VH-VL binders against Type II restriction enzyme TaqI (taqIR). Designs and how they scored, part 24

Target 1, 262 residues: Type II restriction enzyme TaqI (taqIR), of Thermus aquaticus (p14386)
Amino acid sequence: ASTQAQKALETFERFLASLDLESYQQKYRPIKTVEQDLPRELNPLPDLYEHYWKALEDNPSFLGFEEFFDHWWEKRLRPLDEFIRKYFWGCSYAFVRLGLEARLYRTAVSIWTQFHFCYRWNASCELPLEAAPELDAQGIDALIHTSGSSTGIQIKKETYRSEAKSENRFLRKQRGTALIEIPYTLQTPEELEEKAKRARVNGETYRLWAKVAHHLDRLENGFVIFRESYVKSIELFLQKNAPTLSGLIRWDRVAQEALTAP
Key: E = the ipSAE of ESMFold2; O = the ipSAE of OpenDDE; V2 = 0.75 times the mean of E and O plus 0.25 times the DockQ between their complexes.

## First folded at step 12 (VH-VL)

Design k7 (framework fv_recaticimab; at its last look DockQ between E and O 0.19; V2 from the best seeds 0.00; counts 0 for: pae E 10.5 > 2, placed apart)
Fold by ESMFold2, look of step 12:
Formats: structure tokens, sequence, C-alpha cells
Structure k7 (fold): chain C 262 residues (1-262), chain A 119 residues (1-119), chain B 112 residues (1-112)
């Protein structure tokens, strides 16, 4: 509810709206991405927080993706050489660089969506939110602090799936705490309701995603963002339920119990 | 127009060193690998190594690893190959060659630099 | 090293002939992740630098006449000149780049 938080949200939304999403899709769609696991020295997450998570600044500014990528690349020439020698022997520099660009762009879009939730939360909600790259090592995107407890969150795209499902590190180390999934979808409520009508199996799943989609919005360029109603609904859910929440609270429970229609 | 221009012919005695230059023009020098290939009189082509100019990192064939150094100066778009402890069987034409794309082969070659090693 | 063996080492032919040069690698040069053969062919005339003719086993470099064609996969590759011209008398080399590059020993094409 602070003027600083509202200004930060507005500035971040202007940055997101400035992205030429169509041009990036055209550039990277035909590109074979680098699929190898990146070593810690090549992890872009600290850089993404440095340049895009500026919740405590009075007048934040945000790098374009190309400048972000150049900075990431130039700071890591030695680890890049080691990575290229190990996995890309005989490949041209142009091939490897473009493949890494494509991969980091996908990561950036995911992180920017996550940060929008956090910026909207700071602007609209009273419960404190903590976001830092160190929380990623614990398997969470942010912490929301309630009276007497903290709840972890993970922002999850509809199409996201994990190939190796194991108990979350945050939940393992902090018994009696909760982790909630914050779902989002790139589909409209109308598209999802149509799919629900035609579904032979899982029609209820499409209806739940439609409830999620009603709390999302789109910038003029098509970037999907979280409406104020989304974060306020989650805050209310936590205020009502935090003392009894434990373990993983999956997206479908969140959709059913928190994301009610207006 | 892409062009690779190499330094002039060299005559050396056994045990000496030679440094051959390759100046690139007509493309972004830093973006593509530069290879060095030699050819002894009447013989075939022998790959010696490559340098990745933006990183400044080189990889060498095992036969040359102990004696060759490949470097570059990006400010003048020039690659260098230095071969030390020369022997008579190092007499050859030395070529630089550009690797435009990781699969397209060596699409541009320098004119060659003749190095003669005689005692 | 991946050894590249060319055959024949020397060949005499007349203008208008169809000429075939073979190249065998000691192991596959097919890169399984993108299904491409990292095999190139070069032409070299006396006193001149090599010239790229074919890459990816069968793709002609820009400006190379249609009479040059490449074929093959894995370990066995062929360069074909469908109708030999006077300017085609040269030495031809195959080259793999699936690992550090190696060249065949060359095939010298001479006029009969």
Amino acid sequence: as target 1 above (262 residues)
Amino acid sequence: QVQLVQSGAEVKKPGASVKVSCKASGYTFDSYAMHWVRQAPGQGLEWMGRIIPILGIANYHQNFKDRVTMTRDTSISTAYMELSRLRSDDTAVYYCARHYDYWSGFDYWGQGTTVTVSS
Amino acid sequence: DIVMSQSPSSLSASVGDRVTITCKSSQSVLYSSNNKNYLAWYQQKPGKSPKLLIYWASTRESGVPDRFSGSGSGTDFTLTISSLQPEDFATYYCQQSSEYPTFGQGTKLEIK
C-alpha cells in the first residue's frame, strides 16, 4: 500500500508492456536451445534479481533483455569457455550464443511473471512478502509472513510439469509450514470454459483454470499479469487459513478455495 | 566482401620460431572461429588448431600442442599462429580459415604463408 | 583422430566424364542430436587456397555449380562431378568436423 510500492509496480508494468514479444518469439522459435544443465557459475537467477527485483528502490529502471544477456555473458567468459569445450566441441560461437539467448529468454519471461505477482502483492497487500535468489535454493519463489508463521509460494504456469517429483526442500527443512502453488495460465477464461464443455475427462480441471484466468489480465502486448483481485484473494485465504495450513497446497485447492468469482 | 590476408613468406633455421598473422575484413571478426591448417609441399591438408576470438581461447591438435600458440588482437581483427622449435618437416604453406557456421565448413581461406625451414 | 580415407588418390578423366570420389571415415560423423553429417568437400588448384564446395555431406556452398554433388551418411561419402569441365582439374579433399577437423589425403584429378 505504499507510494513506493505502487510506483515500482507501475514502472515494472511499463517495462513488461515495452517488450516486443512477437519479435522475440519469431527470433527464438526456430532456434535449438541449449538443453544441458547449466553449472552454478552460469546460473542467470542472481542477475535476474539484480536487474528486475527492485522493490526497495524509489525510482527503479529495468534493462531490456538484450542488454541483460550481454551483461550476463560478459561476466562469465571463463565458465562459458569451460561449458562450450565440454558440450559444444566443434560448434561455432554464434550457435552456442544464440542457443543460450533462447534459453535465458525463456527463463527471463518466467521470472518476470513471478516478479509481477510480487510487485502487485507489495502494492496491494498488507502481509509482508520476501523474495530473494537464495529462496530458489530452498525451492520457493517467495515467503509471505503471517502472524506467527510464514508461508512459501511457488508461481506455476498451467503447462508446467516436473519430471522428478520429490518433497520440496523448504517443506523438508521446516516441518509444520506450508507451501502454496500460485497458478497462472496464458489461456483466456473463454477458451478454458469452451474446453471444459467439450472435455470427456478432466472438464473440472478446465473450469478451475478458468477461475484462475478470471483473476489474470493482459498488457497491450499480450504479457499475462496478475490482477489486484488475485493477490487480495490469496491474502484473504492466508489470513483465514494460515494457522491450519501445512505441507503442499496444490493449485487446484487454491483455485477452489481462494480464487472465488467476484 | 570477406577477406583474409596473411603475412609474407618466412625463411627460418631449425630451432627458431615463426609467427604468422591473418587479418580479417568484411565480417565481424570476433563472432566466428579462426582455424589454422598447413600443407607441406606436395602433401595434403593438416589441421593445427583453432581460436575463438571473442573468448581468446584456442584448441590445438595433439601433434602441435607443445609447440603452437594461437592468439588474436580483436582491435585490429587479426589472428596469429606461432610455431616454435621449428624442424625441417615444418616447411609448409600455413593457412588461416574461417568457420562461418558450426556446420558449413571453412568458407574463406587466407592466401597462405610459405614457411621454409632449412639448415 | 578420425581418419579420413579418400579413393582414388589420383584419377585421370576427360572433359564431359562423370567423376566419382569416395571418402570413408574411421567412425561415424553423423551428429545424432541434429541428424547432420559433419562432412565437407574442398577443391584446391595448384598454388591456390582450398575452396569449399559441399558441407553437411550434400549441401552446395553458394556459387558452386550444380554439377558438383555430395552424398552419403555416417562413414561413407561421395563427391560426384556429373560432367567434367576444364576448370575442374584440381585436388579434392574431404573433411570431417564432428570432432577436431581432419582431412582426407586428397584426390588429384588430372586431364587425360
Scores: ipSAE 0.007, ipTM 0.440, lowest interface PAE 10.5, mean pLDDT 85
Fold by OpenDDE, look of step 12:
Structure k7 (fold): chain C 262 residues (1-262), chain A 119 residues (1-119), chain B 112 residues (1-112)
Amino acid sequence: as target 1 above (262 residues)
Amino acid sequence: QVQLVQSGAEVKKPGASVKVSCKASGYTFDSYAMHWVRQAPGQGLEWMGRIIPILGIANYHQNFKDRVTMTRDTSISTAYMELSRLRSDDTAVYYCARHYDYWSGFDYWGQGTTVTVSS
Amino acid sequence: DIVMSQSPSSLSASVGDRVTITCKSSQSVLYSSNNKNYLAWYQQKPGKSPKLLIYWASTRESGVPDRFSGSGSGTDFTLTISSLQPEDFATYYCQQSSEYPTFGQGTKLEIK
């Protein structure tokens, strides 16, 4: 791992640790004003990458969310006007602004989680990782390069639903490639194990999530991050299996085959 | 009570600029759009543009896009309209007017600012 | 821009008369999301700022006398004064706000 990558990770973790998650949750949790898809012009992903994906910088700095939001807002006054007129005519402007702020916060938290995985990977693993807004547009969070192939990754938050999802855009465009789901949970191993004991039908699923949770850590403010063991386990899994991987590799397989040990 | 108080009358030469202020009170300034409407002597009402204070979004009528700038100072609940490269036909009474999205009409108006452009 | 056309441009009437002013928009000002017509009527007296009378085509602004009423939907709208009072002699404007605002050319109501 390069010194630069380690520094980036440390700096990013300091940033994550500085977030007042409790205050943000209190403020934004009840706000669900803007739930529709945002137009392309209002997509915050490019800005999030610009401000928070700085893997190649020697001394990265990261904006607070409020400052980030202000920057995002100021650059998009025209499309915002159109958006408001189209979808929120008849609402107070303050109401709409707050709604967008809440929406972007939720997006930011998600992307920060993704970025942490990537920063951790760069710091701890040997396989090259690529992250870019364009990849997100394809439905993947990052691309990991192995000898002769590339594997897409997607952070998957805890869900117990086994619903058949439509084929991923990445997989449709890149035939023969693999997409692996990277499981992520906010629950502790202990909580999950308790749930497993109480569960009538899905006990095994909770146990798998418990295994996942052992590879996660919590910052003081409650932000859940990836341990080094997590990314190393995934790397090992890819090194062993990448040539034979094709299609969607579900989180449960990843959890079972890659994340079996605490 | 809601009040919009505009700056005083202006006399300008052709080619000059004028900046009219509109100070709002009695309501949350940031939550309402402020429109600017002018009226030439003996003529009808002409919409010039509007600013949304909380958003900082200003939009102008095409006829004024190159000459008008609308700004606001939220700290003092004041909106500004600046018109540059003045011509004789810019002689008019200029109004600020409050508009809330829940209401289709402009419910409060400033008293008007007379701007006279003469050589 | 949505063009607003008022008729008549001017009219003379007497106190007690029923007066009707028409406003037509070049396109519908009905907002489908809330089923509201973004049409307003204003009264302006000489040397004074316009005063909002009606909004959403038919809702009277607070303090506006009952003799004023608005009707219509889509592209055709009417302002009616049921019994003209001396203080009602003024210029009236319709205005749409479904898009960027535009005003009618005005209707001057004069005493006969």
Scores: ipSAE 0.146, ipTM 0.653, lowest interface PAE 2.8, mean pLDDT 91
ESMFold2 (binder alone), look of step 12: mean pLDDT 91; pTM 0.938

## First folded at step 13 (VH-VL; framework fv_remtolumab_arm2)

Design k10 (from k5 with heavy chain I54F A58T; at its last look DockQ between E and O 0.61; V2 from the best seeds 0.00; counts 0 for: pae E 6.9 > 2)
Fold by ESMFold2, look of step 13:
Structure k10 (fold): chain C 262 residues (1-262), chain A 119 residues (1-119), chain B 107 residues (1-107)
Amino acid sequence: as target 1 above (262 residues)
Amino acid sequence: EVQLVQSGAEVKKPGSSVKVSCKASGYTFDSYAIHWVRQAPGQGLEWMGRIIPFLGITDYAQKFQGRVTITADESTTTAYMELSGLTSDDTAVYYCARHYDYWSGFDYWGQGTTVTVSS
Amino acid sequence: EIVLTQSPDFQSVTPKEKVTITCRASQSIGSHLHWYQQKPDQPPKLLIKYASQSFSGVPSRFSGSGSGTDFTLTINGLEAEDAGTYYCHQSSEYPLTFGPGTKVDIK
């Protein structure tokens, strides 16, 4: 791992550790007033990449969430007026701002988790990783390059479900490529093992999630991050299997073959 | 008790400008848009423009674009409308009005400011 | 720009009778139409918002109906104090526009 990549990871982890997650949870948990699909003009992803994906910078710095939100908001005053007019009958502008703040915080936590995987990958692994907002528009979180191919990844929290039968946009555009699901959970191994003991039906699934959780770590403030063992296990899995992978590779296969292997 | 209090009547010469104030009280000033509407003698109501203090946005009717400036001062809870290049066609009563959201009408109005432009 | 028209221009009405005022929009505005009453030398007062919802403190004799392009204000049982000019107003798109007004007199 390069000195630049290691410094970027360490600085990003310090940023994550500095978050007062308890205060944000108390402030935003009861606020679910903005759950509509956001129009393209309000998409926060370009801003999240601009301010939080700085893998090539020497000694990067990262905005706090409040400053990030102000920056996002101030760029979009006209689209915000249009959105509020269309959807928020009987609501003040201040009420809607708070709702968007809560919504974007939840999105930011998801994206920060995704970026931690990518920062850890750059610090610990040799296969190149590419992350950009343009790849997200194609339906993938990052692209990992092997000698004979490249593989898309999506980083997915345990509670995410896809019941749609339609194929991912990335897979449609680049036939013969693979997309793997990178699972993570906010539950501890101890919590999952206890649930496995008490579950009648899904005990094996809880045990698999417990194996995934052993490759995760939790900062003192509760933020879940990826251990070095996680990214190295995925790298080994790709080095072994990438030539034969195609289509969507679901989280349970990835967990069984990469994260429970000796 | 929501209240909008406007500045007093003005008599102006053609080519000059006028600045009308609208002091708001009884509510959170930033939370609502302020609109400006005028009414020429014996005529109907004409929308001129608005300001949304919370967003820092202004919008003007095309007829007044380039001649009207609407501003707001949060510290004094006062909105202003300035109209330049006055002609006798601008003789009217000028109203400010509060607008809660775009699903409703203007719920509170100022008392009106008479501006007379005499040649 | 959305043009609003009103009918009639003028009504002279005996107390206790029903008054009907129509507003027509040049294109659909959904229910984003509002009604105001204006008495001489006073600012307009909001009566009905969102086509049919009475504003706070408005007497029950005032009601609104309609959607799309055709809207109606009804005064069911006119009182002497209801004399004045009535305006419709659209807030669907900019520039915001008003109808030309309907003057109601007591006869």
Scores: ipSAE 0.028, ipTM 0.571, lowest interface PAE 6.9, mean pLDDT 88
Fold by OpenDDE, look of step 13:
Structure k10 (fold): chain C 262 residues (1-262), chain A 119 residues (1-119), chain B 107 residues (1-107)
Amino acid sequence: as target 1 above (262 residues)
Amino acid sequence: EVQLVQSGAEVKKPGSSVKVSCKASGYTFDSYAIHWVRQAPGQGLEWMGRIIPFLGITDYAQKFQGRVTITADESTTTAYMELSGLTSDDTAVYYCARHYDYWSGFDYWGQGTTVTVSS
Amino acid sequence: EIVLTQSPDFQSVTPKEKVTITCRASQSIGSHLHWYQQKPDQPPKLLIKYASQSFSGVPSRFSGSGSGTDFTLTINGLEAEDAGTYYCHQSSEYPLTFGPGTKVDIK
């Protein structure tokens, strides 16, 4: 493991640990004002990468969310003006701002989770990982390179919504490539096992998630991160199977085949 | 109670500048925009421009572009309108008005500031 | 810019009579039309918002109607205190514009 990668991971984890998640949840959880897709000019992904994806830096620093939001906001005053003018009739300016703030926070948390995976990967794995805003735009969180192929990854959060996500644009454009879902849950193994015991249907699914949860860790503030065992297991899986992988590899297959052993 | 309180009357010479203040109270300053509207003696209402305080974005009527500057101080919840290059045609009562969103009417108005431009 | 016109320019009415003021826009503005009352030496006061919605505290005798290009302010039973100048205002497009005003006097 590169000393640089390890330092980056540690610094990033310190950042994640510094987040007051409880306060943020209290503030933003009830706010669902801005649910529509943001226009390209308001897309926070490039900024998130700029400020939080620093894999090549020796001493990375990471902005607090408030500072990040302010930075994002200040650079986009005109586009914001147009956006607000267009979509938010009858809403106060402050209300809309708060809505955008909440949206950005949710996006940031998702991206931070993704980045943690990537930082952990770089620190613990040998296969090269590529992350870029352009890849995200294609619906992939990162690209892992093997000797014969590249595999896309996507963090899959435990959602109760069976909404069949439309076919990933990435898979449409690149025939023969694989996209693997990386399962992620906020629940503890114990919680999931209890659910499995009580479940009339899908008990096996909860048990599978429990296995996944064993490869996750929780920071003191409650932020759930990936353990080294997680990424190493995925790497081993890819080393063995990447040349034969095609299309979407669902989280349950990944969990079953890669994350069955602690 | 929502209040917009404007600065006092001004008498100015041609070519000079005037800066009118509008102190807002009784509501969250950032939740509303402030517009400026003037009214010449015996005439109608003329929109001059607006500021969205939390964005700091201003828009001006073309007629006043280059001569008018609208600013807002969130810490004091005060909006300002500065008009330069004054002529007798600028003699008017100047009003600040609150705007809830981009499309609403002006629900609250300042008491007006009389600006007289005379030689 | 959107030009607003009003009719009539002036009217003198007897108390309790119905007053009708028309505002016409040079182009369609949907319902983004507002009405103000202004009394001498006072700022305008919002009466009707979005063509037909009464502002808080406005007497029920005031009503607005219309959409697109033609709008009407109606005062059902004019009171002495209703003397003043009434302005229509559009917020559909910038720059914001006002009608020329209709002066209403009490006979």
Scores: ipSAE 0.538, ipTM 0.810, lowest interface PAE 0.9, mean pLDDT 93
ESMFold2 (binder alone), look of step 13: mean pLDDT 93; pTM 0.946

Design k8 (from k5 with heavy chain G56R; at its last look DockQ between E and O 0.66; V2 from the best seeds 0.00; counts 0 for: pae E 6.9 > 2)
Fold by ESMFold2, look of step 13:
Structure k8 (fold): chain C 262 residues (1-262), chain A 119 residues (1-119), chain B 107 residues (1-107)
Amino acid sequence: as target 1 above (262 residues)
Amino acid sequence: EVQLVQSGAEVKKPGSSVKVSCKASGYTFDSYAIHWVRQAPGQGLEWMGRIIPILRIADYAQKFQGRVTITADESTTTAYMELSGLTSDDTAVYYCARHYDYWSGFDYWGQGTTVTVSS
Amino acid sequence: EIVLTQSPDFQSVTPKEKVTITCRASQSIGSHLHWYQQKPDQPPKLLIKYASQSFSGVPSRFSGSGSGTDFTLTINGLEAEDAGTYYCHQSSEYPLTFGPGTKVDIK
């Protein structure tokens, strides 16, 4: 729809396509050194929104990961010293820096994937979407506004395991509201269909993930993004069902009910 | 082989300043903090401050705050300590030292730089 | 500021005897206590880190013990080359501080 939203999406997709994913995987995949909860002073989410969520800018540009990390690091030199002192005795500063690079890279990839959904939504859909760091404190990635209601979304990777024991803070504070899981997978439809054929148990789960994968696309560098059909399917689902939705709408219901071609 | 090599002895007048260098070799310079410790004749060891090159942070003992400046130059792998407003109480051997890990003891020390403050 | 005290100030010890040096911190420092040996006109050399861990190349006759506020360096079987001054050092909080030293001489 709007020229600004379409330009933002195209610019963001060019950024994603520019990433040398193989080099990052080789550098960071084996490194899981920093697994402690980060204190709020080290939270990268505000910086990720500042540098990568630019939906209202006329001509946005996006930092490469290395420059983003340097910017994040340089703003937090004292909090970093405190964090290293508390958790990493016996470690060099370079060792801890590399661990934080690897951790922030994984966070950035997850957030970039979320932002692609949001940019695609703005470019293709009519229902308003709100994305802000403040929503993260409520446990949601974005809020979509329908007639008379609002629905939260969480973008979830196939390998993600939710903590089912705790109620989501967004749902707790707004009774009668809904939270929809937006699934994505890094597996191709072909890989998933092969797994479904070979499966003796849970073949339907692989078929659901194949449905999800058919609404995803893969950039030349392998970065997985959301097709227009994905966001339009979710919009139609919300327009049809939002007044009656409440609680957590899990990924498998979304795959079954929203991601089919009617 | 890790080495810390300091600049030579100095004789200074009261009220002046001194800048001692500490050239590091044999390791990745910006990965470890360099600390400065002094020792007056016949006395014990006194921590003055440190520099953490990769974080670009310097911290000083309160006694020296405002008089000491600790810097590092990665291109020459050299740390510096400058002490101003010298008095006879500043006559000491000044050491640079590398911490073994973030909170450990100091595993490598420079040879020391004697600074004598006299009129 | 954490104050470290050492006892004794000075020991004159017959070769092959046991030397015990104590260090007490003004507040708990866990195991963040380190020991150094300094010979005349030389920089200090690290002996024991984290209260009880021998640093590389240090003879086995040197050992450390303690935690919290009370720490001990033991030289079990003193040799002539062990003469010098011994310092404790805390790394629990800044500013870093050293004990006043214990001078050990051979009789």
Scores: ipSAE 0.014, ipTM 0.554, lowest interface PAE 6.9, mean pLDDT 87
Fold by OpenDDE, look of step 13:
Structure k8 (fold): chain C 262 residues (1-262), chain A 119 residues (1-119), chain B 107 residues (1-107)
Amino acid sequence: as target 1 above (262 residues)
Amino acid sequence: EVQLVQSGAEVKKPGSSVKVSCKASGYTFDSYAIHWVRQAPGQGLEWMGRIIPILRIADYAQKFQGRVTITADESTTTAYMELSGLTSDDTAVYYCARHYDYWSGFDYWGQGTTVTVSS
Amino acid sequence: EIVLTQSPDFQSVTPKEKVTITCRASQSIGSHLHWYQQKPDQPPKLLIKYASQSFSGVPSRFSGSGSGTDFTLTINGLEAEDAGTYYCHQSSEYPLTFGPGTKVDIK
């Protein structure tokens, strides 16, 4: 692992640790004003990459969320004006702003989780990883390059809702490519094991998530991050299987085959 | 109580500029836009422009474009209207008014500022 | 710009009589029409918003109706304090515009 990658990871983790997640949750959790898709001009992904994906920088600094949001807002005043005018009749400007702030926070948290995986990967693994806004737009969180092939990854959060099979646009366009789901959970292994014991039908699933959870760590503020063992296990899995992988590789397969050992 | 308090009367010479202030209180400043409307003596109401403080975007009536500047200071919750190149035709009472969204009426008005342009 | 016209320009009315003021838009503005009352040396006051909704604190004798291009402000039982100039205002399109006003005097 390059000294640079390790420093980037450490700095990013310090940033994540500095987040007041409880306050943010209290503030933003009840706010669901802006649920529609944002127009291209208001897409925060490019800005998130700009400010939080700094894998090539020697001394990366990361903006607080408030500062990030302000920056995002200030760069898009006209598009915002159009957006608000179009969709939010009868709403105050401040109300809409708060709605957007909440939406962007949720997006940011998701992206930060993704970036942590990538930073951890760069610090601990040998296979090259590529992350870019353009890939993200295609539903790919990152590309991992193996000898002769590239595998897409997507962080898959534990959801109770059977997410409708969003046919990943990427898989439609690139025949022969594989996309692997990287399982992620906010629950502790102990919590999941307890759920498994109480579960009538899905006990095995909870146990599988418990295995996943053993490869995750929790910062003092509650932010869940990937352990080195997680990315190394995935790397080993890819080194062994990448040439034979095609299509969507579901999280449960990944968990079973790559993350079976604590 | 919602209040818009405007600056005092102004007497200006032709060719000069005037800057009128509108201090807003009693509500969240960023939740509303501020519009400026003027009324010449014995005449009707004429919309000049508006500012959305939270967006810091100002739009102007074409008639005043290039001559009017509307600004807002969130820290002081004050909106400003500056009109340059004054002529006798600019003699009027100038009002600031609160606007909730893009389509609503003006629910609160300043007391008005009389601007007299005379040689 | 959308041009608003009002009728009548002036009306002298006996107290307790019904007053009707019309506003016409040069094009359809839906319900984006508002009515203001202005008394001498005072700023306009919002009476009716969105063609027919009374603003807070406005007496029940004031009512608005209409949509599209034709609108009406009605004062049912004019009071002495109702003397002033009434303006319609459209917020459908920018630039925002006002009617020329209707002056209502008490006989």
Scores: ipSAE 0.819, ipTM 0.918, lowest interface PAE 0.5, mean pLDDT 94
ESMFold2 (binder alone), look of step 13: mean pLDDT 92; pTM 0.945

